# Ledger of designs, part 3: VH-VL binders against N-acetylmuramate alpha-1-phosphate uridylyltransferase (murU)

Target 1, 242 residues: N-acetylmuramate alpha-1-phosphate uridylyltransferase (murU), of Caulobacter vibrioides (q9a2m1)
Amino acid sequence: MSQAPKIAMVLAAGLGTRMRPLTNDRPKALVEVAGKALIDHMLDRLVAASVETAVVNVHYFADLVEAHLRAREAKGLAPRIVISDERVQALETGGGIKHALALLGEGPVFVANIDSIWIEHAGAAVDAVAAAWDPERMDVCLMLASTTESLGFHDTGDVFLSADGLVRFKDAGEIAPLVYVGVHICKPEITADGPDGPFSLLPLWKRLAADGRVCGVAPEGLWMHVGDPQAKLAAEARLAEA

## First folded at step 9 (VH-VL; from j3 with light chain S30Q)

Design k2
Fold by ESMFold2, fold request of step 14:
Structure k2 (fold): chain C 242 residues (1-242), chain A 119 residues (1-119), chain B 106 residues (1-106)
Amino acid sequence: as target 1 above (242 residues)
Amino acid sequence: EVQLVQSGAEVKKPGESLRISCKGSGYTFTDYYMHWVRQAPGQGLEWMGGINPNSGGTGYNQKFKGRVTISADKSISTAYLQWSSLKASDTAMYYCARDWGSREYFDYWGQGTLVTVSS
Amino acid sequence: AIQLTQSPSSLSASVGDRVTITCSATSYVQYMHWYLQKPGQSPQLLIYDASNRATGVPDRFSGSGSGTDFTLKISRVEAEDVGVYYCQQYHSYPLTFGQGTKVEIK
């Protein structure tokens, strides 16, 4: 069993255009759900899993993101914050991790979107991902949810899991039972040979999965993608019921 | 540099078989999904199905399942759409379209293959 | 299947006009994309994921919306913008397109 990562890359550089008008004057990471900013929901989950440092990329309204995170630190709240500055150009998920490699250090890291909210039904979901991590067997471990117990995600799903936890990405036009919910562990150096500039992790993940290097877990819970104003209201309603 | 080149127009009779092709070049063929989209004369666009050329896995719009077969030969970077028995209602323009596998939008399209099925 | 209804079905515009096309889905969709099919040509991608311009698409084209209601705008239409515009969803299979909006320059 490998030790859980102490460092997380938190992806907060997106333009949040589907969240308009809520993102006309703020970044998506600072949109509130039930009185708490999206980024704070995710940071609290990572802290509960013993993450000590969050490397947060910034682009759209970067000064506001930085100010918010400094205020969080001033209140004495973990984790420590390191900024990965993408003001000049947004780099997408793969490009963002590659850009931050020196900040992420050696060893595996969590990678987290800011727009996933969830209710746990059995145990801590982030801990379940860490418990499954084995760098001898995998380069990536995905947090997954059932499409039938998720909201705001496409109905077609993303992946299948084998009996031993290997990920297969769905084929064209295929329906898969599990969706990626925006949290994973990876070896960040898998991005090192990618292009300079923007690129997505997904093609890299598909190549790694073909080599048996992508695994996943599907902790029990209710998973909500907060991608637009309707999804924000739905998430608030479900949190009020919990 | 990315090109999708489709086979030429076809004139067929009802009941005949047909296979049309779409050859991809200028990219790694197995890194992308390939889809087929139909456009009946004077009408809009209709998704028929797609294939992952790397695995051979397919998915179909139920309207066309059992009526067409989608396949690929990755050794020659070519996808196929095939009918075992054409109907007059199969008269349409058929496009292949490339999907890079995220959010399922079609970034490159073939030039189209006109299939005419008449007595 | 998720049905997409575009409005208007057709329009005639003068060069320099602002054009607005809407696409309404019968249920929530996560992803919406827009294409232009110019006369005698294959469709071409304009906008992906509601608001992102494809490479080489002029900035007079913009997209917006989420959930069930999406909009494509042309801030100042040009003669080369003639053709049929289609929206396309990815949330559920089958993938579906709107019925199209024919844009002509008068």
Scores: ipSAE 0.759, ipTM 0.892, lowest interface PAE 1.1, mean pLDDT 93
Fold by OpenDDE, look of step 9:
Structure k2 (fold): chain C 242 residues (1-242), chain A 119 residues (1-119), chain B 106 residues (1-106)
Amino acid sequence: as target 1 above (242 residues)
Amino acid sequence: EVQLVQSGAEVKKPGESLRISCKGSGYTFTDYYMHWVRQAPGQGLEWMGGINPNSGGTGYNQKFKGRVTISADKSISTAYLQWSSLKASDTAMYYCARDWGSREYFDYWGQGTLVTVSS
Amino acid sequence: AIQLTQSPSSLSASVGDRVTITCSATSYVQYMHWYLQKPGQSPQLLIYDASNRATGVPDRFSGSGSGTDFTLKISRVEAEDVGVYYCQQYHSYPLTFGQGTKVEIK
């Protein structure tokens, strides 16, 4: 089996508009959930997974994000931080990875949205994704969660997962049992042929999935999407119970 | 330029069958989902269902499930909405609307097909 | 089904006025979108994902909100803004729309 990636792309360049008014004076990455910055929840997971380098894209309040990351790095509480500067324009998920290709280097990488928080029930979820990763078999490995056992995600779900780990994206109007929770492993070069500027990974994933090149894993746990103030409060309530 | 062109107005009687069409152009038809939205006279918008033209997979509003069929012929970039037996209550404007399948907002709409069902 | 209630159901404004339309959901909604249906026309996308303006939509339109409460604002309404505005949720099926807000110009 392939080893876990040592590099992560941490997506922190979003505007966080839905998080207003909390993001009126700070980036979403620095909004605190249960007394910890949103980005720090993710960084803790990445450190626990022995990630050595975190490439972080920045846009909205980029200087604050960068300063925070440098401070954490100096304390030894973060991987080596490499900034992917998107101050000129936010490039979304696909565009962000493409923009950071030179920083990400060769080999597979973790990709992590900062708005994903979870409680683990059966070991490290990031390790489960790493364990499922097979570069010969797949180009993308998605971390997935049940729509009925997660908070803050749409109830329609995103995908189906076969017994052998293949991902199928749902059709229009179809309800899927699993939702993508914002963490995956990929070969970052899959974004190389994308357009210049911002673009989403989703169309790319759908094409790859049709070729049987997208797999997934649904670890046990409670996943919480923190995309707005209400979701934040819900997440804090659940974390307090843990 | 993205365009959705729908078939012409229909006047039918209760019990008759009907199929209306929506032809997409200016984009790769199979890359986007197609939905149907109904608007009864003087009323708001109501989602009926959608289709993935590539796979043929469909989903329906339960209110319409079993009464209508959504289909597509990707070879001619056309989506269909059909009834086996029309009712007077089916009188409405019917819109096809494109969705790229992420957050299911409709970025392009057809011009609408008026269906009138009366005895 | 998630029900969406818009307020007001109708309003009349003068050119240049600020217009505010709200959309309230019966339960949590991750994604909310807004449409305008001008008289005699098909609906057109205004705002997607609560706050993103669709291509070609003027800056005077803005969207905000989260959870169960969402808002569409027109900073300075123009004559061409006349029509019925709809919110639409993508959180659970069936997809649902608000009942609409009719905007007229005095």
Scores: ipSAE 0.811, ipTM 0.915, lowest interface PAE 0.6, mean pLDDT 96
Fold by OpenDDE, fold request of step 14:
Structure k2 (fold): chain C 242 residues (1-242), chain A 119 residues (1-119), chain B 106 residues (1-106)
Amino acid sequence: as target 1 above (242 residues)
Amino acid sequence: EVQLVQSGAEVKKPGESLRISCKGSGYTFTDYYMHWVRQAPGQGLEWMGGINPNSGGTGYNQKFKGRVTISADKSISTAYLQWSSLKASDTAMYYCARDWGSREYFDYWGQGTLVTVSS
Amino acid sequence: AIQLTQSPSSLSASVGDRVTITCSATSYVQYMHWYLQKPGQSPQLLIYDASNRATGVPDRFSGSGSGTDFTLKISRVEAEDVGVYYCQQYHSYPLTFGQGTKVEIK
């Protein structure tokens, strides 16, 4: 079994426009869900998974994000923080990773979108992804959830998962049972040949999947997408019941 | 520049078969899904279905499933919409539309193909 | 299917006026988009993912909202903005559009 990555790319450079008015005076990363900043929910999961370094991209209200992260780091409540500065331009998921390649170093990394909060039912979900990771077999390992058991995600789903763990992306107009919930392991160098500037990982994933190089795991739990105020309230309600 | 060019207007009778086309240019055809949207005279927009030109995989609005077939020939960057048996109610403007791919919005549209079905 | 209801169905404005169009969904929608169909033309993308202007779209156009309620605003309407505006959801299949809002200039 391959060792779990010790470095994570935390994607926190989004504008969070759908979270308005809550993001009028702060970045989405610092919007509180159940009394905890959205980014801190993710950082707690990464710390629990023994991640040693978090590379965090910043853009909207970058100074506030950085200050928050430094304070948390100083308290020993976060991995070592490395800032990937995207103040000039938000680079999306693929562009952000490419921009941060020198910071991420060599070897596989976690990639975490702060938009997802989840309740675990059968152990740590991040550990499940790490356990499924096999660099000889795959270049990407996606954390997935059922569309019928998750909240806030589109009902169309994203992918199918075979018994042997291979991911197939849905075709146009096709309904898939699983949705990507914003966490994965990858070889970050897969982004190296991407265009300059912002770009999405999705086209890259689709190409890799066609070559059988994208796998996934769907651990048990309740995943909640927190992309707007309504979703935030829904997530808080579920967390209160847990 | 990205262009979607559709085939010309069609005048048909009920029961006839028809295939209309949409040719993409100015981009990698297989990297984007293609959808078909119709608009009956004086009415709004209605999604019919879509295709992954690379794999040939399709999905349909249940309303049209079994009555229309969406296909593509990636060698000539062309998507198709076809009927085996037209009805008068199929009279409409038909648009092909490129799906950006992540959140299924249509960033480019064909000029439309008017299909008129009458006895 | 998720139904989208736009309000108003039609409006008439003077050049320079502020225009507001709403789109209400029967259930939660993760992604909402807006299109303009000018007279005799194909639809064109205006706003994607609730608030992002498509390439070439003037800054007088803005989108907002989340969940079930979305809004398109034109800060100062121009003659060239005449047409029918549609919201469109990507959350569940089938993809659906609002019934449209016809915007005319006095």
Scores: ipSAE 0.842, ipTM 0.922, lowest interface PAE 0.5, mean pLDDT 96
Fold by ESMFold2, fold request of step 14:
Structure k2 (fold): chain C 242 residues (1-242), chain A 119 residues (1-119), chain B 106 residues (1-106)
Amino acid sequence: as target 1 above (242 residues)
Amino acid sequence: EVQLVQSGAEVKKPGESLRISCKGSGYTFTDYYMHWVRQAPGQGLEWMGGINPNSGGTGYNQKFKGRVTISADKSISTAYLQWSSLKASDTAMYYCARDWGSREYFDYWGQGTLVTVSS
Amino acid sequence: AIQLTQSPSSLSASVGDRVTITCSATSYVQYMHWYLQKPGQSPQLLIYDASNRATGVPDRFSGSGSGTDFTLKISRVEAEDVGVYYCQQYHSYPLTFGQGTKVEIK
């Protein structure tokens, strides 16, 4: 069993267009759910999993993201923040990781979106991903949720999970039981040979999965994709019930 | 440049078989899903189903399941839509459309294949 | 299946007019996309994920909305914008399209 990553890439560079009008004057990372910014929800989860450094990419309203993160540091809150600057061009997830390779260093990292929040039913979900990580067996380990235990995600799912934790991505028009919920561990060097500029991780993940190098875990809980204002209100209602 | 080129128009009788094709170029064919969308004369668009050309795995709109077969030959970057027994109601324009596998929108479309089924 | 209802079903506009088309879903959808089918042509992607313009789409086209209610706008319509506009959801299968909005340019 390998040691849990101490470094996370936090993806905060998106335009957040589905969250408008809430994102007309701020980035999605700073939209609040239950009185706390989305990025802070995720950073707190990562700190609870012993992450020491977050590399945060920035693009849309980058100065606001940086100011927020400096204020967080001024309060003495972990983790340490390193900025990956994408102001010139948004690079998508694969391009963003490649751009940040020197900042991420050697070894596996967490990669986290800022727009998923969840209620845990048994144990810490981020710890479950780390517990499953084995660099001898996998290059990527996905945090997954059942479509029946999630809100704001499409009903069609993303992946199947074998008994030994191997991921298969669904085929065209197929319904899968599990969705990717925006947190994974990877070897960041899988992006090194990707194209310059913007690219998505998904084609890379599909190739790795075909070679048996993508695994996942589906910890129990309620998973909420906070992708739009209606989803924000739904997430707040569910948090109030917890 | 990405291009989807479909086979030519077909005139058939009820009960006949037919296979139409869609050849992709300018991209790695097996990295994307291919879908078929139908448009009956004067009508709107209707999703029929799709295929992952790499695995051969398919998914169908229930309305068309059992009526058509979707397949692909990745060695020649070609997807197919096939009927074993055509009906007059199959008269329509058929489009292939590419899906890169996230958010499931169709970024490139073929030019369409008109299929006419009449006695 | 999630049904999508577009409004209006048809409209006639003069060059320079602002055009607004709505798409209403019978239940929450995570993703909504828009296409234009010009006369005699195949559909082409205009907007994906509610508001992102596809490559080569002029900035006079904009999309907005979330949940069940989505809007496509053309700020100043041009003669080449004639055709039928379709919304399409991805939340559940089957993938479904709206019934279409025919835009005629006078």
Scores: ipSAE 0.733, ipTM 0.882, lowest interface PAE 1.3, mean pLDDT 93

Design k2
Fold by OpenDDE, look of step 12:
Structure k2 (fold): chain C 242 residues (1-242), chain A 119 residues (1-119), chain B 106 residues (1-106)
Amino acid sequence: as target 1 above (242 residues)
Amino acid sequence: EVQLVQSGAEVKKPGESLRISCKGSGYTFTDYYMHWVRQAPGQGLEWMGGINPNSGGTGYNQKFKGRVTISADKSISTAYLQWSSLKASDTAMYYCARDWGSREYFDYWGQGTLVTVSS
Amino acid sequence: AIQLTQSPSSLSASVGDRVTITCSATSYVQYMHWYLQKPGQSPQLLIYDASNRATGVPDRFSGSGSGTDFTLKISRVEAEDVGVYYCQQYHSYPLTFGQGTKVEIK
């Protein structure tokens, strides 16, 4: 059995333009949902999963993000924080990982967007991803959610999941039952051959998936995408009911 | 540079069959999905459907499903839109448009193919 | 299907004017995009994912909004900006466009 990653890449370098006006004076990472910063929601999940190091890329309001992270680290409420500095240019998901390769090390890593908040129904979702991880079978393991059970995600979905855990990305105009919710495990070196500068992981995933190297898991729970103020309010309403 | 080049204008009668084409160049054809969008004279844009040229998988606007077929020949980097039986209401400009297959915005468009169907 | 309604349907502006176009959706939309179709040309991408300018698009163009309400702004309209602007949603199939906003220069 493969060991769960002890290092996570937390993607916090986005501009959060869709979150305006809430991001006029702060980065998206520090927007509060139900009294807790988005990045803290994710960090809590990572700490619970025994992640020891969080590599966090910063760009928009980088100093605020860094200060926040250092404060949590000092309180023992976060993994060891390592900053991946993208102040010069945001590098997107793939570019961010590639840029941070030396910081991430040679082993598998968690990769976490801060755009999703979820309520767990049957254990820790992050642990489910870790449990599904098999470096011999896969290079990427995606955390997935049902489009019909999740909030704030596009209804078209992203992927299909086979019984043996293989991920197939939907074709053009095809409706898929599952959506990627912003957390996965990967071998970070898969980004090494990516272009210089910003690039998305998606084309890379599609190629890997075609080779049967992308797997996924859809834990039970309610996933909420928090990409805009309306979605934020919806998420807060659901959390209040829990 | 990325280019989408479509076949020439068509003048047809109702009931006739037709296939128009869109050839992609300047990029890896199979890495991007291709869509078809029509525009009736003086009207707005209407999404018809799309295809993954690599797998051949297609999706359609229900409005056009069963009346049109979207296909692709990846060996020549070409996508197709075809009718088995044209109607006068099919008179329109038809555009092929490329997307990433993720957030499905169309970053490159063909020049359009005018299809005129009249008795 | 998600319907998109643009406002206004048409406008006439002078060079240098600020132009604002809105797009309202019948339900929540995660992704909204904007296109310009210049006279006699194919549509071209202006904005993707509500606020990102496509390659080559001048900075006088900006997009904003979320949920059901989106806005395209031209800070200083130029003669070359004449055409029909369309919003387009990617949230559910079928993909849909707004009815278009015709922009003319006085």
Scores: ipSAE 0.804, ipTM 0.913, lowest interface PAE 0.6, mean pLDDT 96
Fold by OpenDDE, look of step 10:
Structure k2 (fold): chain C 242 residues (1-242), chain A 119 residues (1-119), chain B 106 residues (1-106)
Amino acid sequence: as target 1 above (242 residues)
Amino acid sequence: EVQLVQSGAEVKKPGESLRISCKGSGYTFTDYYMHWVRQAPGQGLEWMGGINPNSGGTGYNQKFKGRVTISADKSISTAYLQWSSLKASDTAMYYCARDWGSREYFDYWGQGTLVTVSS
Amino acid sequence: AIQLTQSPSSLSASVGDRVTITCSATSYVQYMHWYLQKPGQSPQLLIYDASNRATGVPDRFSGSGSGTDFTLKISRVEAEDVGVYYCQQYHSYPLTFGQGTKVEIK
């Protein structure tokens, strides 16, 4: 069994346009849900999973994000923060990882979107992903959730998961039972051959999946996508009930 | 330059079979999903279904399921829409449209194929 | 199916005017896109994911909104902007379009 990654790429460089007006004066990463910034929700989960270093890409209101993260460090809250500066241009998911390759170092890393909040039912979801990780068998391990049991995600789903943990992406017009919820483990070097500039991980994942190199896990819990003000309110309501 | 070129206009009678085509060029055909959208005369847009040209996997609007078949020949970068038995109500402009399969917006469209079905 | 209702169904504007088109969904929509179909042409992508301009789309076009309510704005309408505008959702199948908003120039 391989060790869980100690480094995470935290994707916080999005514009958060759908979160307007809440992002008129702040980045999405600093929008509060239930009194805590979105990025801190994710960082807390990563710390709980013993992540030691978080590489965070910044773009929209980059100075505010950086200041917030430095303040967190000053309070003695882990993980160690390393800034990946995308002030010149947002590079999306794949481009962001590629840009940060030198910062991420060698070995597998967590990749985490800040717009995912969840309630755990049967243990730590991040640990479930780590437990499923096998670098000999896979290059990517996706955290997945049921489309019928998650909030704020498209109902069409993204993928199918086989009994042996292999991921198949859905075809056009096909309904899949599982959706990617914004956390995965990968070998970051898979992005090395991507184009210069912004690009999505999705085409890369699809190619890898065809080769049987993408796996996934669907831990128990309630996943909520916080991509707009309505989703934010819904998430806060569910968190209050927990 | 990305282009989607569709086959020419069709005039058919009810009960006849028909297959129209959409050829993609300027990109890797198998990397993008292809969809079909129809537009009845003077009406809006209606999604019919789509295909992954690489796998051949398809999905349909239930309204059209069983009446039409979407297929593709990736060797010639061509997608197809076909009917086994046309109806008068199938009279419409038919568009093929490309998406990359993540958020299913259509970034490129064919020029359209007008299909007229009348007795 | 998710129904999308656009408002207005048609409008007439003068060159330079500000135009606003709304799209209301019957239920939550994660992704909303906008198209323009100019007279005698195929639809063309304007906005994807509520607020992102497609390649080549002038900055006078902007999109906003989330949840069930979305808006397309033209800050300064031009003669070439004439046509029918459609919103389209990607949240659940079947994919659906709004009924369209016809934009004419006086």
Scores: ipSAE 0.833, ipTM 0.920, lowest interface PAE 0.5, mean pLDDT 96

